# VH-VL binders against q9y8q3: the designs that were tried, part 30

Target 1, 263 residues: q9y8q3
Amino acid sequence: MRRIGLEALERVLYPVIPVVVTAEHQGRVGGMLAAWWMQASFTPPILAVAIAPERYTYKLVRESGVFAFNLLDFKLVDKAPFLGDVSERLLPGKIREAGLNIVRGEVLGAPLIAEASAAVELELVDVVEAGDHDVFLGEAKAVYTVDDFRGGMWSLETYRPLMYLGRTRRPGPVYRVYLTPRGWERREIEFAGGKLKPLAEKRVRLISRVEEAVKASSSREEAVDAVRRILSEEGLDPSDAEYLVEDALRRAKSYRRRGQSSS
Short names: E, the ipSAE of ESMFold2; O, the ipSAE of OpenDDE; V2, 0.75 times the mean of E and O plus 0.25 times the DockQ between their complexes.

## First folded at step 13 (VH-VL; framework fv_axatilimab)

Design C6 (at its last look DockQ between E and O 0.03; V2 from the best seeds 0.00; counts 0 for: pae E 15.0 > 2, placed apart)
Fold by ESMFold2, look of step 13:
Order: C-alpha cells, then structure tokens, then sequence
Structure C6 (fold): chain C 263 residues (1-263), chain A 123 residues (1-123), chain B 107 residues (1-107)
C-alpha cells in the first residue's frame, strides 16, 4: 500500500448505497440524497446521517424531529442527481416535480417516497456537531419494504440498489457516478440532467440573482435584505435569505482560489 | 446551441484603440460560473490569452499587455467588449472570443469559440 | 507565469499511425490542462480538459494522460481529419498560457 492525500478520502470509501433523507415541517416536504449514513446502535435501533447546516432538509429535521430514510432502486438512478443537487428552497415540491409521490408512515407520519424499495421512519434523538456537518441520530420506529425483501434478505434479481461512486474529478463538468447493477460498469449522470434539467434551470437563474445581490451589497445585513426581496418576488420562503447569503459567500471564495494564485 | 461571434474593424492604424465586440447566444453571462474570454493568434503563431470576464463582473488580464486592455460586458445584449489601446503592427492577429465555465471548485476551459476576426495593424 | 513547452513542434504521420504529443509545464498544474485542435482558417476546438477528460463529441481515438508537469495527447489511429495543429493550455494560474503548438502533417 502507498499513502495518498486526504482529499481522496471519501472516494476510497465508495461505493456506498445512498439514502434519500425526507422530512416535513408545516406542510412542506424536503429531501436530500445522503451518502454519509450508518447504523449507530442495535438496541435501541439508531441510524445516523451527516447533514450540512446549509441544507434545507437540516432545517426540516431540526424543526419537526421526524424524518425518514428512503432506499431507491437503480431504476430511479436518473432522478438521484436532481434529488441531491437541487434545493427545495429554490424549487418547492422538488420530489413531486421529479415524478415521485409522498406517502405517510403509519407510526410517525414521516414523509416516505412511495416509489422507494425501503423506508425507515426516524425520530430525532440527538444532533452531534462534527466539523462542517452535524450528525443526526434517529431512533428507527418503523421500517417498510417492497416484496423484493423476503425471508430476511433482498432478492437481488429484482432489487438493484444504487451504488454511488462519487463525482467526476474536477476541474470539468460534474457527473455523479453509479455502479451499474450488472457488468460492474459505471453510469455517469449529469448534474440534474436529462428530463429533469428544465426543472433545475430555475435554480441556476435564482442563484445568479442572489450572487449579484450579494456582490452589490456593502454589508451582510444589506445582502440579506436584498435576498429576502428576491425570494419574496419568486414566491419563495424569505427566511432562507441568511443561508443563501452565507452559501454565496462560501462559493465565491472557493471558485476564485485558483484564479487568484500569485506567481 | 452555443455560438459566439466577434465583430470590429479589420484594419487599425498604429497608436489607435481597437474595440472588439463578442456577441453570443445559447448562454447568459448572468449564469453562475459562466465567463467569456479573449484570445488572439498572430498569423502562423501560437495562441495568446488576453482577458477574461465572469458572470459576477470579475476580470482578469494578461499582464504582458500591461494596462492596454479593458474588458466589459452588457448582459442584456449578450455582449462582451474588449478594448486594446496603443495598437502596434505586432498586434496583428486573429482575435477570438470564447466561453468558459468556472463555478465554485468546478471549472473548465474555453469550450466554445467564435470564428475569429482578423485585425491588421498598419499605416 | 507558467511556461508550457510543447514537443515536437511538428511531425509527419500517415493515416492509421499512433501519434503522441507532449506538453511540459514549468511548475505543477494539478491536471488543469486542456488540449485543442485547430485546422487552418478555423477556430480552435477543445478536445480534452482536466488532462484526461474528453470533451463531448470528441472521438475516442483521442486520449490525454499525465500529471504534475508532464502531459501527453495521444491519437491512437490517425484519421484524415486529424491533420491539424494541436495546442496544450494550462488553466491553473493566471495568466493562462498555451504551448507553442504541434503541427501534424501528411507524411
């Protein structure tokens, strides 16, 4: 073995079966694709997932205390980048717009993706800070499966889990890469691509307006006020303005680091 | 379909200021990550990067041309304008504009080019 | 400034030949390297970016390799439409710089 750089750490740990984390608060359902999850306890049954504070789903889980994990079949792979890459803040009803349906769990009323192959209802029991993500610990209160799970195991002839390999290397166009169910080939899917790309384009235009407003502002308070107005004009939740300003500032600093190199 | 087209004078006298306009379609300079750059190529010689402007009005210039360059944009007209002062016969070249993407840590180089416009500097 | 030294400056080859073109950067560029093809009277066309990623629509006979300071463009089986001049470019640090070009000619 040879030593490699830490920037490759997460890729070394792939493939991973990601889950879609769903939550609802005050009638609004959000979801995100998450690769960084685990079983944390057998008794009681606790699952863990890392969620960045910037994510809309973070807000929904913290406020409701109820969420779900949804396992998707590979037949839904074309929807995965849309679910992971498009914010519910900028595109309300993201799951419905992806052609997926929400049903309610029987125990907690958690929002479940009806088309999922399995779902787990979770009650939030703790949140632990871990650097740039917080780890959400949820006690599993119910689990649901399709008939492909039988006799205590999956029938892999009919259930084909997503097996995520990460994003393509930068710099360049970004693809999310999955291992195909057979042949051990890689399937690359463009950011929010295919039939769902028009739905994501609204997000890109709104992000551009947000970035312009932040650049034109002389203070954080001025930027937040400007972004609140943009959100209101678009029929979006103005309470997201502070998050969007902070996210814009992080992105601006990140993308310029190579263009600002001194020589 | 992404297209770019350069326009401006074919002939410029020494010491004059060159103004070139890049008119494009199929993308917007208000879109995050998008930029437009200028590159020139003297007859029979290699390509030389001149300037770059991004969606957020961030601008970069080739320092070998000192302070001769100014780049600007008009997002509503889908145009980018380059001016180059104090033209000299050595500046005779084909001038290209081209699209770039640079978004957060994602970036890629000039992926779509205009056809180029030849500019001759002579008395 | 990062200097890009491209070699050879020209080469002669026949249809079906495997050709290689090299590009050396004066310092590491972390795979922020592109290859362009240019035919006479035409604008350059992006072939490869990120050292090894093919641009959409580019034939699979083109490939890029290398890391650090040393990069290579390979055409596995030269076709009639591949006779052109090829340029490398770093986009790691401003100013962005191009190699001197490699003219691929009919032998």
Amino acid sequence: as target 1 above (263 residues)
Amino acid sequence: EVTLKESGPALVKPTQTLTLTCTFSGFSLSTYGVGVGWIRQPPGKALEWLALIYWDNDKYYNPSLKNRLTISKDTSKNQVVLTMTNMDPVDTATYYCAHIYYYGSDSYPFDYWGQGTMVTVSS
Amino acid sequence: DIQMTQSPSSLSASVGDRVTITCLASQGIDNYLAWYQQKPGKAPKLLIYAASTLQSGVPSRFSGSGSGTDYTLTISSLQPEDFATYYCQQYYSYPWTFGGGTKVEIK
Scores: ipSAE 0.000, ipTM 0.388, lowest interface PAE 15.0, mean pLDDT 83
Fold by OpenDDE, look of step 13:
Structure C6 (fold): chain C 263 residues (1-263), chain A 123 residues (1-123), chain B 107 residues (1-107)
Amino acid sequence: as target 1 above (263 residues)
Amino acid sequence: EVTLKESGPALVKPTQTLTLTCTFSGFSLSTYGVGVGWIRQPPGKALEWLALIYWDNDKYYNPSLKNRLTISKDTSKNQVVLTMTNMDPVDTATYYCAHIYYYGSDSYPFDYWGQGTMVTVSS
Amino acid sequence: DIQMTQSPSSLSASVGDRVTITCLASQGIDNYLAWYQQKPGKAPKLLIYAASTLQSGVPSRFSGSGSGTDYTLTISSLQPEDFATYYCQQYYSYPWTFGGGTKVEIK
């Protein structure tokens, strides 16, 4: 083995099977692809996932205390851009826009993806600050699977897990790289491709404005007020300001440590 | 301040191997998103991209010259080395190394250049 | 490979003139286009990246526009220091390729 830079750490850990984290607050259902998740406890059964404050799903989980993990079959990989590349904040109903449907879990009433191969209802038990992300710990209250899971094991003849290898990190178009079920063949999906591109760009602009507002502010409160105004101008929910400010502050710390990557 | 400087022989004989070194300061090839590339320019002609190396040691070559080019880095010395085999008079050009940066959606092509070093291939 | 066709190869202009240089890509490059200025005996200088973003320190008289395969560099009012050769470059896909250059000469 050879020593490499720490900036490549996340990529060294790939491939991973991402989960779609779903949550709801005030009737607003959202979801995101997350690669940074794990089982944290066997007894009780606890799963964990890292989410940045900027993500709309972060808000939904924090506000509701209920969330779900959804495992998608590779056949749904083309829907990934809707779930991972854009924010529910900017694309209301993005799960629906992706052509996916929501069903309610039987125990917590968590929003589950109907087309998922598996889903887990989670009750939030703790949130641990970890750098530019928070780790959400949820106790599993119910698990659901399709018939491909039988005899206590997945039938991989029919179930093909979605495996994520990372993003391309070179000048030029950015792609999400997934492994296909065929002999580790790669499939690249353009980041924010097609109609999602304007939304992705809008997100970048919004984040930039938030960062500038934070930099120009002498206090957190002032920053939050400024971001409220920005959100209002953009026709977005001003109540998201605290989350965006928090994210900006954390990212600022990260940026000072060159060599760090963002999820 | 970012600076790059090319060094190597000014004269190379045909069929010999050219070795150029780019020494830089103001940045590190251990930094996420950083890359260093080589570009050459024959006298009075257009620019030609040769090779590129990134912080993670990922390398790219011009296919037209790929079999002749090798790019490597020494992060500890802030150096990138380009070797080009089987030199020909047609390879006479000013050779530049340049910095690139990639972060998120921001892609900065060659935003900083060395002054270039003239390499003449002649018997 | 993506070919970059730059036009014109040369032009003569006077101080104060509006100058337009065009770069045509053989395929769509999705705004991954840079413009460089090169003066004799000097290395190229980045002017514009991402098709229309002005590099820090570059005068506002320089602007870039375009999309798809067609891109343009504009100098709104040519200054004495702007007489140089300009190059476009795509960094959409490898190999990265440059245009043939446009020499802006004094009339």
Scores: ipSAE 0.019, ipTM 0.526, lowest interface PAE 6.9, mean pLDDT 91
ESMFold2 (binder alone), look of step 13: mean pLDDT 93; pTM 0.949

## First folded at step 15 (VH-VL; framework fv_axatilimab)

Design D1 (at its last look DockQ between E and O 0.08; V2 from the best seeds 0.00; counts 0 for: pae E 4.4 > 2, placed apart)
Fold by OpenDDE, look of step 15:
Structure D1 (fold): chain C 263 residues (1-263), chain A 123 residues (1-123), chain B 107 residues (1-107)
Amino acid sequence: as target 1 above (263 residues)
Amino acid sequence: EVTLKESGPALVKPTQTLTLTCTFSGFSLSTEGVGVGWIRQPPGKALEWLALIYWDDDKYYNPSLKNRLTISKDTSKNQVVLTMTNMDPVDTATYYCARIYYYGSDSYPFDYWGQGTMVTVSS
Amino acid sequence: DIQMTQSPSSLSASVGDRVTITCLASQGISNYLAWYQQKPGKAPKLLIYYASTLQSGVPSRFSGSGSGTDYTLTISSLQPEDFATYYCQQYYSYPWTFGGGTKVEIK
């Protein structure tokens, strides 16, 4: 083995089977594709996922205390960009826009993806701060699978797990690379492709404005007020300001740490 | 409003090292898809790309000058620094820093530029 | 390295004229081509990116076309403020490279 830079850590950990984290608050359902998840406990059964405060799903999980993990079949790979590239904040009903449907879990009433191959209803038990992300710990209350799960394990006769290998680098078009164990079929999906491009641009601009506002502020309160104004100008929910400020502050701290460690 | 500004010495002696700083506002290098690059232009000549650094610290250099160039960033200060060693009179040029945005297949290659700083290499 | 051959190096035109500038890449660059306008003593200004997408705020009289190795910048009706030097740039692969420039002068 050779020593490589820490910046490549994420990519070293791939491939991974991502989950779609779904949650609802005040009738607003959202979801995101998440690669950074794990089982944290066997008894009780607890799963964990890292979510950044900027993600709308972060808000939904924090506010509701109920969320779900959804495992997607590889056949749904073309829908993955809607769940990863787009924020519910900017595209209300993005799950529907992706061509997916929502059903309610039987135990917690968590929003599940109807087309998922498996789903887990989770009750939030703790949130641990981990740098620029929080780790959400959820206790599993119910699990659902398609018929491919037999005798206590996946047969993989019909279920084709969606695996994520990573995103290609510039220059040229950027693609996310997905795999499935069956024949190791490879699919490259254009990052922020098609109608997602304007939304991706809008997100980047918004985050940049937020970061600038935070930097220009002398207090957290001032930052929040500034971001509220920004959100209002953009026709977005000003109540999200606290989450975006928190995200910006954490990212700023993270970059400072990286600078210190590399110097 | 997005702004960039180059700063550094206007005069450098041959064999010395040039250090230029790009200070920007209106955007952050902590934002995914953001990059800052350096371009130079000798008087009356065409533009030449020198180096580029992205938010994730990915770096690219012009191979003709790679051994002489180092690019770095300080996200907290909104600064990008370019160093160029062993300067020669042929390196006399206006040096620009510029921003890029990367949006999937779409990119804004240098959508905002600094005003440029003239660097003269002379004994 | 990808070489960008820009032509013509200079041209003279009058207000109202249709102006066409071409850029030839030494290999296919898949529309990763940008056009810049530069006025004397000023930094370049992005006009068009991805071969044909007009940058925000740029007048509609500017347009870009082309594919593969051949690209064109067109000014449908030259205005007084359009007299400048124009550059093409590929950002398909590193190193990024610019054309030699085209100076549009008053006839």
Scores: ipSAE 0.206, ipTM 0.697, lowest interface PAE 2.2, mean pLDDT 91
Fold by ESMFold2, look of step 15:
Structure D1 (fold): chain C 263 residues (1-263), chain A 123 residues (1-123), chain B 107 residues (1-107)
Amino acid sequence: as target 1 above (263 residues)
Amino acid sequence: EVTLKESGPALVKPTQTLTLTCTFSGFSLSTEGVGVGWIRQPPGKALEWLALIYWDDDKYYNPSLKNRLTISKDTSKNQVVLTMTNMDPVDTATYYCARIYYYGSDSYPFDYWGQGTMVTVSS
Amino acid sequence: DIQMTQSPSSLSASVGDRVTITCLASQGISNYLAWYQQKPGKAPKLLIYYASTLQSGVPSRFSGSGSGTDYTLTISSLQPEDFATYYCQQYYSYPWTFGGGTKVEIK
């Protein structure tokens, strides 16, 4: 064995099976793709997931105390980067825009992805700070599966879990890389392709408008007011303006690294 | 301190094969996110991208040059080699190699360039 | 392939002038655009990447803006060392392509 740099740590740990975390508060349903999750306890059954405080889903889980994990089949792999990278703040209803439907869990009323192969309803029991992410601990209250799970195990001839390998590391668009379920080839997926491409372009244009407004402003308060106007013109929530201004200021400086919740 | 230097013949005849070597220091092609590309500039004209190679041996070529280009690397020698077949007088240009780097969210195609080498194609 | 149309092809300016150079892409490039400066007899130098991010060591009088297909390089107060040819380049998709260049000359 030879020693390597810590910058490669997470890639040594791939592949991983990601989950989609879904939550709702005050009529707004959001979700995010998360790779950093685990089972933390058998009795009681507790699952853990790391969520950056900047993520919209973080707010939804914190405020409602109820969330869900959703396991997706590989047939949905083209939607995975969109779910992980699009903020509900910029594109409300991103789950529906990805062609996915929400149904309600029977025990907690948690929002579940109808197309998922499995879902778990979770009640929040604790949040633990762990550096740039907080670890959410949820007690599982219900588990749901499709017919591919029978006899106490998955039928892997029909259910093919997502197998995430990380992001491409080259200039230009970032692709999310997955293993194919058979043949074990790498499949690179842009954050939004096909019918989702126009939404990706809308996000880039909105971010550029925000960055231009921040650059043209002489104070933080002027920048926030300008961004509120942009959000209102786009039919978005003006209360997100402060977040977007801070995100733009961080991205304008060369010292800042991209955070998972700020995509 | 990142440096790159192109080397190869200054004069080639039509139909011959050009081989250019980029020798660099201050970085390694074994580092994730690192690449080296080749760009040329005919006298008085704009820059034209030719090819590039990444640390993982992934390669990209300008399709306008069809199958005339081959790029390779020798990571232990800090070298990248470009081969261009069937040279023609229109290929007369200054040829540059340049570094490609990705770090965190910072990424750009050509942050450090060699001085360039002029290659003339004539009979 | 993505064609990059740069304008003007040349311009004359005096020290202290504000200079604006435009780069048009044939399709959206999602801010994957770089600007380079090239002085006679020298290799290009990276000024700006990702449309608006200033490369380390580049003077703050240089700035980039734009989105989608339309991008702009601005020099707020031209200095003697800024007389050069400027190129834009997209790195959204292969093949990577450059604009035709803008030569900034002494008036």
Scores: ipSAE 0.124, ipTM 0.624, lowest interface PAE 4.4, mean pLDDT 86
ESMFold2 (binder alone), look of step 15: mean pLDDT 93; pTM 0.949

Design D2 (at its last look DockQ between E and O 0.02; V2 from the best seeds 0.00; counts 0 for: pae E 14.3 > 2, placed apart)
Fold by ESMFold2, look of step 15:
Structure D2 (fold): chain C 263 residues (1-263), chain A 123 residues (1-123), chain B 107 residues (1-107)
Amino acid sequence: as target 1 above (263 residues)
Amino acid sequence: EVTLKESGPALVKPTQTLTLTCTFSGFSLSTEGVGVGWIRQPPGKALEWLALIYWDDDKYYNPSLKNRLTISKDTSKNQVVLTMTNMDPVDTATYYCAHIYYYGSDLYPFDYWGQGTMVTVSS
Amino acid sequence: DIQMTQSPSSLSASVGDRVTITCLASQGISNYLAWYQQKPGKAPKLLIYYASTLQSGVPSRFSGSGSGTDYTLTISSLQPEDFATYYCQQYYSYPWTFGGGTKVEIK
């Protein structure tokens, strides 16, 4: 074995089976595709997922205390950009835009993706800070499956989970890469392709403006006010400013710490 | 086991278009970072890089060949094809195809080569 | 285009000798340099990449060194099977270019 740079760490840990995290607060339902999740406890049954403060789903889970994990079959891979590449902030109703339906869980009323192969209702137990993401711990209160799960096992002839390999890093368009169930081939799904591309570009510009506003501010309150103004100018909800400022501060603090260790 | 094999005509007349096929096994051009390139070697002379195609259809050509080259792939057949127009006796060479791997900022050089095919250009 | 000047163009040595071959780039190539061995009638074989990293299955008597524009291939104890022509190649920028080759003949 040879030593490689830490910039490759994430990719070394792929492939993973991602989940779609869904949540709802005050009538708004959002979701995000998340690769960084795990089982954390058997008794009680606790699952964990890392979510950055700038994600809309972060706000929904934080405020409602209820969320769900949804496991998707590979037949839905073409819908992944709607779930992973754009925010509910920028595309309201993105789940329905993907052609997916929301149903309610029987125990917590959590929003579930009707087309999922499995879903788990989760009650938020704790949030643990971990650098630029927070780890959300949820106690599982219900689990649902399609008939492909029989005798305590999946029938892999009919259920093929998504297997995520990361993003491309070559010149040209960025793609999210999945392993196909046939031939051990890779399936590339263009990052924010087609009608979603302007939204992804807007998000990049928004994050850059937020970072510059935070750097130019002498206090958190000043930064929040500046970001609230930016959101208003972009036609977005100004009440999201706190989450975007928190994300920017967390990323700046994390970078400062690593810079000191490299002296 | 990774293998590559070049095929095409052994004799070509001046001005004709040469078509060479690289058929390979042990890897797929659907694999991220994988590429296949073409290199030639005139008798008794040094190696010359000609062209390169990656798994995502990204292509690179030696500009010294004045746009005479076209490279393409058929991933389902495990083949890469090189065409070279307006052949001349100076193009007489052994032509090789070879595998490369592109990962992040690392571009690994040709690690597996075909046995080569000799192409003679004469009337 | 980055020109690769390889020297010597040929050499003759005995089994057990230490052999060095040099490769000069016309500009810095940041260690993106490979060495190949080619025996008569055969395709080239990759020996070393990234200037100093030995390819899997290559005997440890081969080593590479250098940086910037100056690179060296060393065979620490020449063996009869090392009779071949050796080529350096830069893969820092397109077009990729090879040195002129060094023919190693064993007495």
Scores: ipSAE 0.000, ipTM 0.378, lowest interface PAE 14.3, mean pLDDT 86
Fold by OpenDDE, look of step 15:
Structure D2 (fold): chain C 263 residues (1-263), chain A 123 residues (1-123), chain B 107 residues (1-107)
Amino acid sequence: as target 1 above (263 residues)
Amino acid sequence: EVTLKESGPALVKPTQTLTLTCTFSGFSLSTEGVGVGWIRQPPGKALEWLALIYWDDDKYYNPSLKNRLTISKDTSKNQVVLTMTNMDPVDTATYYCAHIYYYGSDLYPFDYWGQGTMVTVSS
Amino acid sequence: DIQMTQSPSSLSASVGDRVTITCLASQGISNYLAWYQQKPGKAPKLLIYYASTLQSGVPSRFSGSGSGTDYTLTISSLQPEDFATYYCQQYYSYPWTFGGGTKVEIK
């Protein structure tokens, strides 16, 4: 083995099977594709996932205390960009727009993706701050699988796990690379392709405005008020301001880090 | 606040090597997505991209000048250094260093610039 | 290399005028196009990135449009502080290249 830079850590950990984290609050159902998850405990059965405050799913999980993990078949790989690239904040009903359906879990009533190969209903038990993300700990209350799960394991006769290998680098179009173990089929999907481009751009603009507002503010309260105004101007929910400010502040801290070389 | 400042000799003789240093604050090259590039502008002329270095030490050069250019970084000092060999009067220009970064998959090109340093190549 | 052809090289306008500057890329650059403003003796200032996204703090009178190879910077109503030289830049592929610039002068 050779020593490489810490900046490559994320990519070293791939491929990974991502989960779609779904949650609902006040009638708003959202979800996101998340690569950074794990099982945290056997007894009780606890799963963990890292979510950044900027993600709308972060709000949904925090507010509801109930969420779900959904495992997707590779056949749904073309739907993944909707879940990863688009924010529910900017596109209400994005899961439906992605061509996916929602069903309710039997135990917690968590929103599950109907087309998922597996799903887990989770009750939020703790949130741990970890840098620019928070780690959400959820106790599993119910698990669901398709028939491919037999005799206590996946047969993989019909289930083709969706694996994420990472994204290509700039400049030029950025592609996300997905794999499945069966024959190692590879799919490269353009980031924010097609109709997603305007939404992705809008998200970037919003985040940029938030960052500038935070930078221009002398206090957290002032920043929140400024972001509330921004959200209002954009026709968005001003109550999301605190989450966006928190995200921006954490990212700002990251940019100001000194003395630690990543390479 | 993000700031960049170029430093180096104002005068270089032909065939000599130019060494410029970009010292910056308000960001770190240890942060994913951050890059620092060099751009020059001859008096009264257009901008020309020279080189770019990212946080992961990925480097890019203008191929027309590649054999003459070397870019490096010192993350601990918040510095990026550009060397250009075999200087010629035609290389007389204002040299800028500038910040880039991406959020998600979107690249923000040269959103912060240094004030520039004028380099004259003359005997 | 991708060549950026900027036009016009210069124009004269009055305060309040609508100003349009065009950049043509020698090949498709998929909206990886930025616009800069430069005043004499100053460094360029980023105005627009990704063809049409306005940089934070930039007045809304500035806008960018276009796709493929053709891109346009528009100033809806020219202000006194807008007299400057403008540059387009592609960052679709290396080497990154700039247009020749457009000097906007007072009529």
Scores: ipSAE 0.024, ipTM 0.594, lowest interface PAE 6.1, mean pLDDT 90
ESMFold2 (binder alone), look of step 15: mean pLDDT 93; pTM 0.952

